# Ledger of designs, part 22: VHH binders against q9lnl0

Target 1, 290 residues: q9lnl0
Amino acid sequence: QLRHGFYEGTCPPAESIVGRVVFNHWDRNRTVTAALLRMQFHDCVVKGCDASLLIDPTTERPSEKSVGRNAGVRGFEIIDEAKKELELVCPKTVSCADIVTIATRDSIALAGGPKFKVRTGRRDGLRSNPSDVKLLGPTVSVATSIKAFKSIGFNVSTMVALIGGGHTVGVAHCSLFQDRIKDPKMDSKLRAKLKKSCRGPNDPSVFMDQNTPFRVDNEIYRQMIQQRAILRIDDNLIRDGSTRSIVSDFAYNNKLFKESFAEAMQKMGEIGVLTGDSGEIRTNCRAFNN
Key: E = the ipSAE of ESMFold2; O = the ipSAE of OpenDDE; V2 = 0.75 times the mean of E and O plus 0.25 times the DockQ between their complexes.

## First folded at step 8 (VHH; framework vhh_podentamig1)

Design f6 (at its last look DockQ between E and O 0.73; V2 from the best seeds 0.00; counts 0 for: pae E 8.4 > 2)
Fold by ESMFold2, look of step 8:
Structure f6 (fold): chain B 290 residues (1-290), chain A 117 residues (1-117)
Amino acid sequence: as target 1 above (290 residues)
Amino acid sequence: EVQLVESGGGLVQPGRSLTLSCAASGFTFSIYAYGWYRQAPGKQRELVAAIYGGDTLYADSVKGRFTISRDNAKNSIYLQMNSLRPEDTALYYCAKELHDWGSEDYWGQGTQVTVSS
């Protein structure tokens, strides 16, 4: 049901349209890759890759956006722009779920990450319930993380690729890592720098990868080894015996990381997908069809 | 463990303004979404304003008059209420982590707002 080139007969320019929209936004703002990575991950791990995250709440009906775990997810306007253009050339054809998948794939490549193919043919979900949001917090143990990733079909190696790979770009707000700033085991120079950066008003943020914050590469794993991980969940990966060797493998073999990350992203993009006659093709990604 | 403490309510004349505050403690403030609810005597509790994921949402009855905001550094949520009307009279509650409107993880104890001549 999912296949490569799903739209070649029904909307030949589909993937090129999405790619151009993503490139135009990325060219203006290199934080697009972080935004789309987070968007796809938060969508896919909550009841599958059906674009349920994109639904806006109303005063009468909450959505997944209504819960704090999805605070900071952004980039919805990029998906809207791609959808708008696609509806002009191929009405009611390309799903919002496929747009998110293609856009994220393209943004990874733009940021220096692996290039990889994705299958298409996803349809859009018909519900967005805030109670379904079961996302990991920043202080969760490795054991808890392993259990959560196993429940969606991922082994430990895939988990380490997704957690670290998802944090090689992007920022974390100071309120999320106060436990790290107080941890005497954290690299002392970085800890001092963070204390100073976090004195500012309005909950400042820092890059999770202090060296290459706009590139998808293995540098985050090198930072973990050096006790420079910003988030507790990332520091736990180097400290726990079940994940430590995988962190080291990725830190010392960028090709292995990139291959593992590409495979992990391909698998993540196929969690719980709707195909065939299930779901719908939304005309507006922010709302269910009427 | 979890605490939400509302303040800033009171008696005010129609057309005037009030600012409600909600001080949070016992949890990591910045990772949650928040809402202000109100309950008038004999009525159900209703969502007035919510702040989530960088966005806000308002009930139609308060759009343009009320503004929700938060300060992550002070662990506080605010409701600026302008052009108050008698029908805004209610007990106002702050709520943490918006699930299904009215079934949030935690509620404050409320602060009374009375709009009367």
Scores: ipSAE 0.012, ipTM 0.484, lowest interface PAE 8.4, mean pLDDT 89
Fold by OpenDDE, look of step 8:
Structure f6 (fold): chain B 290 residues (1-290), chain A 117 residues (1-117)
Amino acid sequence: as target 1 above (290 residues)
Amino acid sequence: EVQLVESGGGLVQPGRSLTLSCAASGFTFSIYAYGWYRQAPGKQRELVAAIYGGDTLYADSVKGRFTISRDNAKNSIYLQMNSLRPEDTALYYCAKELHDWGSEDYWGQGTQVTVSS
């Protein structure tokens, strides 16, 4: 079962090693936080936090990476590096699932987000099936989103915390918000800016948080209120009666957001985890042991 | 409606090069993974190359010879085929999303590649 300090007896330096690796990458690239957040989310909401997302597809066997929604997930090299170091000092001890969890936590803190503890003891899954991947799109309605999150045990507040918390860092390709730049309700200045930015080739990306894109803070919610949401789902959150008050609360209370986000992250990181004798400890996060 | 249209196939001699193109429409191109498959007469369809998450995947039989690439601005996928061999002769298909490797909904009509002296 998951517990705090799971590795104290088997690999005392486990979390320190992961943290160091994450810091080194983050220091060079502040988008690491967004990458790891997305990675963990895309892993956890698909049949649990079992690192199934990390499995590389082959010509013979597809994986969750084979799905379009996962095509933009990044940060695998960070996990690999951490795993490599861990395997040197603690062979076959620390799961990829735990590495993802710890790495994400640490990256959030580095980005000014809340500090929170995570229970560890996760094991890696033995399945990575594209058919399992059911992820929401950027234009999804709030009702649909609520339903989806509810199905995995998350309430509306947690949902709003996760969506905003995830979107307050990172970028979105222009193709994902064409509906927004055509929306007359969108801030006219931002709309103009985005139109200009999106004229570039190869489907340019923009920060979803236009002010503090590398900080895990409540700024994304403030921008929602200001009609400066980039993705439709973010705009929907402020417009929908079921989420409007939550967005407002987060927008004007960063402490509340951080607390809620921390709780949400802790909860998310424990979705459908494998423990005990379930699953395996991968030696390579990109491949099953067998 | 999702559409994939392959082009660029033809008859070539061994050792020559050929570039296949796949034009996609009806969906947000940049957010998906793509692949090239081929089916030779009497053989099963096989994955030749894939592009996902910025990474590429190749069948062992084509590694070092084939290169898959994408152009988001053109909503297109390409397969550069170098050092072609007779065994590369097949109908080549472009695929959107690799999660349903056998789904016809994500396939184009195919383009014939024939390598013969």
Scores: ipSAE 0.029, ipTM 0.446, lowest interface PAE 5.0, mean pLDDT 92
ESMFold2 (binder alone), look of step 8: mean pLDDT 80; pTM 0.797

## First folded at step 10 (VHH; framework vhh_podentamig1)

Design g1 (at its last look DockQ between E and O 0.02; V2 from the best seeds 0.00; counts 0 for: pae O 12.6 > 2, placed apart)
Fold by ESMFold2, look of step 10:
Structure g1 (fold): chain B 290 residues (1-290), chain A 117 residues (1-117)
Amino acid sequence: as target 1 above (290 residues)
Amino acid sequence: EVQLVESGGGLVQPGRSLTLSCAASGFTFSYYAYGWYRQAPGKQRELVAAIYGGDTLYAKSVKGRFTISRDNAKNSIYLQMNSLRPEDTALYYCAKELHDWGSEDYWGQGTQVTVSS
């Protein structure tokens, strides 16, 4: 049911429209890649890649957006803009779930990451409940992470590619890594820099990849080896015996990382998808159809 | 161990303003979403305002008059209430995590707001 070129007959410009919208936003704001990576991951690991994350809450019915673990997910306006244009040329044809998938793939390539194909044909979910959200936090153990990723069909290597690859761009707020600032094993120059940066009001943020924060590349793994990981979950990957060698492999072979990340992203984008007659094609990505 | 403490309630004349505060402790504040709820006598608790991921949500009856905000560094949530009406009279609670309407989890003690001449 998922296939390459799903829209070639029903909406030939679908992927080009999404690509142009993403490029226009990315050209103005390089943080778009981080936003879309987080959006797709948080959508896909919660009951599958069905765009359930996009549903706005109401005072009578909260949604996945209402849960604090989805705090900081942004970029919904990019999906809205793409959907608006697609509805003008191909009404009720291109799902919001496919827009998220295509947009994320294109944003990765724009940021210097791998270029890869995605299959399309996803349909949009009919459910968005706060109680369904089971997301990993920044301080979970490697063992907990391995169990969570195994439960959705991913091995340890795929997990390391997704965790590190997802954090090679983007920021973390100081409140989320105070344990790292206290860790004497952290690179002493970076610790000192972070102590200074984090003294400001309003919970400042720092880039998770201190060297190439706007590129999708293997630098985050090199930072982990150098004791410069910002988040505890990332530092755990270099310290734990079950993941250490994979971190090293990615750190010393950017091609291997990019190939592994592309494969991981392709597989993640197909978790629990709705196809055929399941689900719907939302006309407004923020709301279920009537 | 988990604590949510509301403050700032009291008697207020119609048309005036009041600011409620909620101080949180015993958990990682920045990791969660938050809401202000209210309960008038004889009615069930209702969500008044919520803050989640930098976004906000307001009940129709308070939109344009109330503003929710958060300060992650101070572990605090605020509700600025302007143009108060007698119908806003209620016990106001802050809550950790947003749930289905009528669902309750991790509530504060509540602070009374009374709007009267």
Scores: ipSAE 0.011, ipTM 0.450, lowest interface PAE 8.7, mean pLDDT 88
Fold by OpenDDE, look of step 10:
Structure g1 (fold): chain B 290 residues (1-290), chain A 117 residues (1-117)
Amino acid sequence: as target 1 above (290 residues)
Amino acid sequence: EVQLVESGGGLVQPGRSLTLSCAASGFTFSYYAYGWYRQAPGKQRELVAAIYGGDTLYAKSVKGRFTISRDNAKNSIYLQMNSLRPEDTALYYCAKELHDWGSEDYWGQGTQVTVSS
């Protein structure tokens, strides 16, 4: 079972080591928060938080990383560095799944997001299969999104918190929002800006949050209200009657958003976790022990 | 070896302009986003400007005065600083955003900008 302070008896410096590593990377690159958030999400919503996403593919054994939607996931070096240090101090003790969870938490706090505790005691999975990867696209309807989140035990409010919380940091490739650039309802100035930004070759990226892209705050919801959502799903959240009030509440109450996001992150981090004798403790996060 | 080398810093009077350059090597330049940070004595390091693809953002304190740009052909990032103020005095760093996360340095050595009458 998961518990607070799981490593107090086995590896007391575990969380401190992870935190230090995360801080060092964050200090050099503020996009670390977005990277780790996306990593944790892409791991947890696919058959649980078991660090299956971290497994490198081989010619003989494809992994979840082999899927196109995971190609842009970043932050693996952070996890590797933390794991390396932990293995020196506490060999075969701290799971990669817990490292991802702790790292993500700490990066959120560094970016001005809510501070929250996480229960630890996760173990690493023994399966990483591309066929398991089912992720929502940027043009998905609110109804479809709600259904998907409910299937993993999340209500509408939690969904809105996670979507906005994730999108308030990081970037989106131009190919993901071409439908929005053509939408006359989109803010005309932003539309013009995005058209210009997307003229470059190799599918350029833009900040999803145009004001505070490195901060975990409620700004993305305010931009939704202002017709400045970049992704279709974000625009749909403010337009759909089932989510409009939630978006509005978050947009005008950052405290509420932070609280909701903290709760959502805690819940997400506990999806389908392995504990006890299940799974394994990897010595290398990129490979199974056997 | 990943390298980011800043240049263009110096001592200037208030109201003048300065252009910082960052030369990158050792990686595929076009695959990354970039930013300029600065750290003044006794203050925390702060983001000044960032560029991802063609999209840019600026700190409120420099918006309208500073412009970040990139040249993929030269593997370089630039920071045009206009209407410089004493409060712009700091060590300026060029930083990269990793697209493929390997063990790399994110920052250069920095270039000193001093604005003083």
Scores: ipSAE 0.000, ipTM 0.304, lowest interface PAE 12.6, mean pLDDT 91
ESMFold2 (binder alone), look of step 10: mean pLDDT 80; pTM 0.804

Design g2 (at its last look DockQ between E and O 0.02; V2 from the best seeds 0.00; counts 0 for: pae O 12.6 > 2, placed apart)
Fold by ESMFold2, look of step 10:
Structure g2 (fold): chain B 290 residues (1-290), chain A 117 residues (1-117)
Amino acid sequence: as target 1 above (290 residues)
Amino acid sequence: EVQLVESGGGLVQPGRSLTLSCAASGFTFSIYAYGWYRQAPGKQRELVAAIYGGDTLYAKSVKGRFTISRDNAKNSIYLQMNSLRPEDTALYYCAKELHDWGSEDYWGQGTQVTVSS
């Protein structure tokens, strides 16, 4: 079973080691928070938080990593560095799945988001199949999104916290929001700016949060209200009656957003976990044990 | 209608180069991974190169000689084939989203590459 402080007796420095590795990367590159948020979400919603996403593909055995919907996931080297240090001090003790969970929690705090505890004790999965990847795109309807989140145990409020919280940092490539640029309801000044920014040849990217792109805060919800959401799914949240009031609540109450986001992240980190004698403790996060 | 159309194959001498192209239509190109496979007569189909999220993967037999690339603005995938050898002779296919590396989703019809003197 998952519990707080799972490693207190078996690897007392586990969370400190992960925290230091994450801080060192974040200090050099503030986009680490966006990378780890996306990594954890993509891992957890695909057959549970078992680090299956981390497995490298080969020409004979593809993996979740080789699917196009996972194309934007990065930061695997941060997990590798933490795992390397942990194997030196506590061999075969701390799972890759727990490293992802702890690293993401720590990166959120570094970016000004909520501080929260996570339960640990996850073990690593023994399967990484591209056919298991069933991720929704940025133009999905709110109704479809609600059904998808409900299927993994999340209510509408949790969904809105995760979508906005996941998009308050990070970038979107121009190919993903061309429909927004053509939408006359989008803020006209931002729309003009995006038309200019997106003229580049290599599918340029823009920040999803136009005001505070490196902070985990409620600003993305304020942008939604102002018709400045970059992605269609984000704009849908303010337009749809089933989610509009929740967006407003988060936009006008940063404390409520942060508390809701922390709770949502705690719940997401526990989807489909392997514990006890299930799964393994990988020695290399990129490959299954022999 | 989903379409993948390969082109650029032909007859070339050993040591020369070819560029294969794969034009995609009928779906949102930028959100998928892509691969090039090849099949010689009497042999099993094999993956030679894949591109996913800006990362690439190559079969050992072509690594260092072949380069896969994509252009999201042109909805196209390319395979630059340098230092061609007779054993590269095959029908080359591109594929979308290669979940089981060619067991599902869409294949093109292929373009023939023949390397001989």
Scores: ipSAE 0.013, ipTM 0.486, lowest interface PAE 7.7, mean pLDDT 88
Fold by OpenDDE, look of step 10:
Formats: C-alpha cells, sequence, structure tokens
Structure g2 (fold): chain B 290 residues (1-290), chain A 117 residues (1-117)
C-alpha cells in the first residue's frame, strides 16, 4: 500500500532525483507546473493514477494519448528524464505513476503553491485505452461537474480547488471560450482584448489567469469574481449558488485555497492506484514491459 | 500575422551591458505574458526572464544582472543585461506565452549576444 517514504529502503534518492529534474526544467520553463498538473489530472481521473496516459500510441495499438483532449498534454520529456536517471540508479524500482505524482508536487511548490507530502508506492497500469478517456469540457455546467467529481470521490470544495488550481497556471485556446467572448456579462475590456487576440491564425492561446499565470495562487478566483473568467466553467463557479461561496472564500483567502488545494492534490493523486503486486514497474514510461 | 522581432544584440566584452528589444505585432499585446529565452550552441533553450502582470521572474544565473520590462504602448518587451559574462553568449529569443512545445509562432528569430574578451 501507499506510504510516506516508500522508497527509503529500495531507492533512497528517488524523490530527490525527480525533484532535481523537475527543478531544472522548471527553471528553464515556468509553464512546467501547468503541464504536470494537467498531466496528472488527465491520468488520474481516467481509471486512476497508473501512468496510463504516458503510453505512446502505435498504429496497431492506440492509447489514451491518442485522444484529442489529451493532445495538448505536455511534460512527457520531464518524466522520461527522471525515469532514465532512476533506472540507472535504481533499476525497475520507481514507477512512472510515482514519478508523475512527485514531479507534480514539486512543480507546484516551485510555483509558489502549497508544499505537501505524498504517499508513494504506486505501480504502473497495464491498460491504456482511448475509450476510457472521459474528460469534462470547458462549457460544462457546475451540476454536471459536481456529479463527475463525486463519481471519483471528490466533494464540491475539492472540485473548486482542483479546477481553479489548475486554471490559475493554465492556458486556453480561443476555440474553448468563444461562448464567453459573446457573453455580455464578461468584463467588456477583457472581452475586447480577447476578441482581438483570437483573430490570429492557428487558434491562439491565452492565459486563463491574466495576472499571475506562473504562480499557483488564488488569483484565478479573484478574476472569477471580477467577471474576468475566461472559460465558461470558471464563470459558472462564481455564478452557481452551490459553488459561489467557495469561490469567494478562496478569492479572499489564499491560505485557505492553498490548504484546500494541497489536500485536493493529495486525494487526486491516490485515485484508483495500483499497489503491491498489481500492475508493473515500467522501464520505459511510454511503453508496457510486455 | 503574429510577429516578434528581436534587436539589440551584438558583440561585447565581459562586464559590459546590452539592452535587447522585442517588437510585437499581430495580436493583443497586453493580455499575454512575455519572456526572454536564450540558446547557446549545443545547449538547450532556457528561460532567462519573464514578465506577467506586474510580476517578474528570473533565472538564477541572471538574477540581479538582468531586468525585463514591457511597454504596452509600444507593444515591446525589453531585457536590460548588465555585467555580461561569456556564459551569457547565446541567441536570445522573445517569447509570447512562455512555452516551446511545438509552437513556433510564439518566438521571434532571435538576436545574437556574444560576450568575449
Amino acid sequence: as target 1 above (290 residues)
Amino acid sequence: EVQLVESGGGLVQPGRSLTLSCAASGFTFSIYAYGWYRQAPGKQRELVAAIYGGDTLYAKSVKGRFTISRDNAKNSIYLQMNSLRPEDTALYYCAKELHDWGSEDYWGQGTQVTVSS
């Protein structure tokens, strides 16, 4: 089962190696935090945190990575580098699932987010099927979102923490918020800016957090209150009676947000994990051992 | 069309200063974060400095020596580089939305900075 310090007896440098790799990448590119957060989320909410998202597709065997909603996931090279170093020091010891978990944690802290511990001992899954991928869209209602999160064991507060926590460092393509650009309730100045920005070719992207896009903080919630949410789901969070108070609390209390986000991340990272003799320890995170 | 045009690079001796400029066009300038990357021959591209809202961040290697700034009226980003070192030698890029994951449109052509005695 999962425990703190799982690798103390088998690979003592495991977490430090991952941390170092993450730091090096983060130092060169601050968007690493957003990348890893998205990666972990897209992995964990689809049949558990088993690193199934990392499997490369082939012409004969599609994978979760083949799905359009996963096309924008980044950070695989970070996981690969960590795995490579770990395999040199501790062959077939540290799972890709644990690497993703540790890496995401560390990247959050580097971005000014909460520091939290994670239990380790995850194993890698033996299945990666595109048909398993069911992810919420940017225009989903709060009710639908709540239902979806409850199905995997999350309450409303945890949901709000995860959505905002991810979006405060994330980007969105213009195609994802055309409905917002047409919404008269959206801040008129921001709406005008986004309209101009989105005139460009190749579906331009914008930061969902317009003020602190590289920091894990409560700024995204403040912007929700200010009618400056970019995605519909974010706007819905502040408008819906079931989530309004939570958004408000987070917006005015960064400490509370950080604590809630830390708890949420810990919970998310433990969804449907494989332990013991289940699954495998991959030698290559992009492929099953066969 | 998205345009990022860097300028201000050159050959300088160690300890000298340079100011890089980046002129942006073809998009709404004020709603994005910006940064400067650099890439030395045989090395990976690295973020040097970034500016978003009123906040800035710097690589450890340049902190205290480099300053990033922006002028929304001019749609421009600047990098003041002081106390230049040989290890600062690189091609410097201006970046819109600070990621390099296959989006070439976010980068300019770069300006060469060479620090040598």
Scores: ipSAE 0.000, ipTM 0.277, lowest interface PAE 12.6, mean pLDDT 91
ESMFold2 (binder alone), look of step 10: mean pLDDT 80; pTM 0.803

Design g3 (at its last look DockQ between E and O 0.02; V2 from the best seeds 0.00; counts 0 for: pae O 11.9 > 2, unsure alone 63.7 < 65, placed apart)
Fold by OpenDDE, look of step 10:
Structure g3 (fold): chain B 290 residues (1-290), chain A 117 residues (1-117)
Amino acid sequence: as target 1 above (290 residues)
Amino acid sequence: EVQLVESGGGLVQPGRSLTLSCAASGFTFSDYAYGWYRQAPGKQRELVAAIYGGDTLYAKSVKGRFTISRDNAKNSIYLQMNSLRPEDTALYYCAKELHDWGSEDYWGQGTQVTVSS
């Protein structure tokens, strides 16, 4: 089962190695936090936190990674580098699932987010199937979102924390918020800005948080209140009666947000985990051991 | 047409200072975040400094030595580099927006900085 300090007896440097690798990448690119958050989310909400997202597709065997909704996931090189170093020091000991979990945690802290502990002892899954990938779109209603999150054991508050927490450092392609650009209720100045940003070819990206895109903070909620939400789901969160008060609370209380987000991240990281003799410890995070 | 044009690079001895400039055109300057990246031969491009919403951030390796600033009236971004080291040698890029997942249009052609005794 999962426990704090799982590797203290088998690979004492495990978390420090991952932390160092993450720091080096973060120091060179502050968007690493957003990348790892998205990676962990897209892995965990699809049949559990088993690193199934990391499997490369082949012409013979498609994987979760090949699905369109996962096409924008980044950070694989960070996980690979950590795994490579770990395999040198502790061969076949630290799972890819745990690396993702630790890396994401550390990247959040580096970005000014809450510091929290994670239990480790995850094992890697033996399945990566595109048909399993069911992710919410950017225009989803709050009701639909609530239903989806409840199906995996999350309440409304946790949902709001995870959505905002991810988006406060995240980026969105222009194609994802064309409906917002056409929305007269959206802040006119921001709307104009986004129109300009989206003029370029190849579907440009923008920061969903237009003030502190490199910080894990409650700014995204403040922007929701200000009619400056970029994605429809974010705008819906402040408009819907079931989530409005939660958004407001987070917007005016960063401490509350951070605490809630930390709890949410811990819960998310433990969805459908494999432990004990289940699954495997991959030697390459991009491939099954066979 | 969106343009970012870097200047100010050159060859300097360790401990010296340089100021890089980036002139932007073809878009509303005040609407965007900016940063300086650098890439040494054989190494990955890395963020050196960024300015967004009045906030600044720096890579640990340059913190305390480099300063990023902007002048909206001149549509320009600057990087003051003090106490230069050999490891600062790289091609420096001005960036519109601060991620590498989008179009190459976010980057200028770069200006070479070489620190050598």
Scores: ipSAE 0.000, ipTM 0.270, lowest interface PAE 11.9, mean pLDDT 92
Fold by ESMFold2, look of step 10:
Structure g3 (fold): chain B 290 residues (1-290), chain A 117 residues (1-117)
Amino acid sequence: as target 1 above (290 residues)
Amino acid sequence: EVQLVESGGGLVQPGRSLTLSCAASGFTFSDYAYGWYRQAPGKQRELVAAIYGGDTLYAKSVKGRFTISRDNAKNSIYLQMNSLRPEDTALYYCAKELHDWGSEDYWGQGTQVTVSS
């Protein structure tokens, strides 16, 4: 029972409130788009888009946040701020899952990515189990990645759109790409630069898209073609015959990439959603209604 | 080789303060969550404080008195313990990676804190 404009009757300002909160954060800090993309992906691929990732652990109960792969997820305060405002004008009406979906959509548009509509009507999940977190690392083979994306309903083209679209605006810590620094096939000037950059303390990070790191665009695919991909999985996309032509198509057709990315994000935002009378509308996104 | 080394324990009078340190090596420090646990004689190990991402978590018995912090430049986690009480007497452990409390990937050897006159 997702639909466009779900809140038009129950909370008319819902999408505008979320949009303003996201814009205010993005205007000060362009890394918001990367944060929200990662948040939505980590929420949705772990038992559906039900905001289970937002639940804080307690001393008695761990949560999805307790898993190391989620330790780098950030931006929860943006969701909290939007929720706080929404509870003032429309108490117990707008789900945290819908806030994440709307916020991510708006942050993509702010970063120059596609503008697209999302359906709303998601309700919030009633559990957050660390055991359910199964996220692939950056060195997996293309075949393993294809299998994982297929298991959640995505074809190869959707996978390539999500991986590149998710990496065109973010950073990677040096510990995640040491195999790339040692790879003689990597662009030699970039490889040398990364070796220098990664000697810094505290596991430094680099932009995955070295040319347009704050824009959602097809430049990451151009970087892949030039042997400048930072992560192993990104380099694998241009080297593997099953994905190489898709990478090329996106690299040479930004419109095709943006349309494909918008479609992929719409599909991802609808994985395993709770609607109708299922789940709840949390009053605090960090905790179940007790 | 993965190592967590606790220090800073000792004998202290009630009402005083101690700072525990946990030095980490053999892995990328900033990628993980960390916790301080304690175990008193005859009791089960309990989570006292955790730091994960930009957030912290405290047991009710220590909230307002203890503060967990981290220093990424020194690969270290700290527990500032103020207003110590005899019931805080325990062996204190640093742990890396917070899964299901008590199933963490690695534990230090512990540092003893004894609060008595």
Scores: ipSAE 0.000, ipTM 0.367, lowest interface PAE 10.6, mean pLDDT 87
ESMFold2 (binder alone), look of step 10: mean pLDDT 79; pTM 0.793

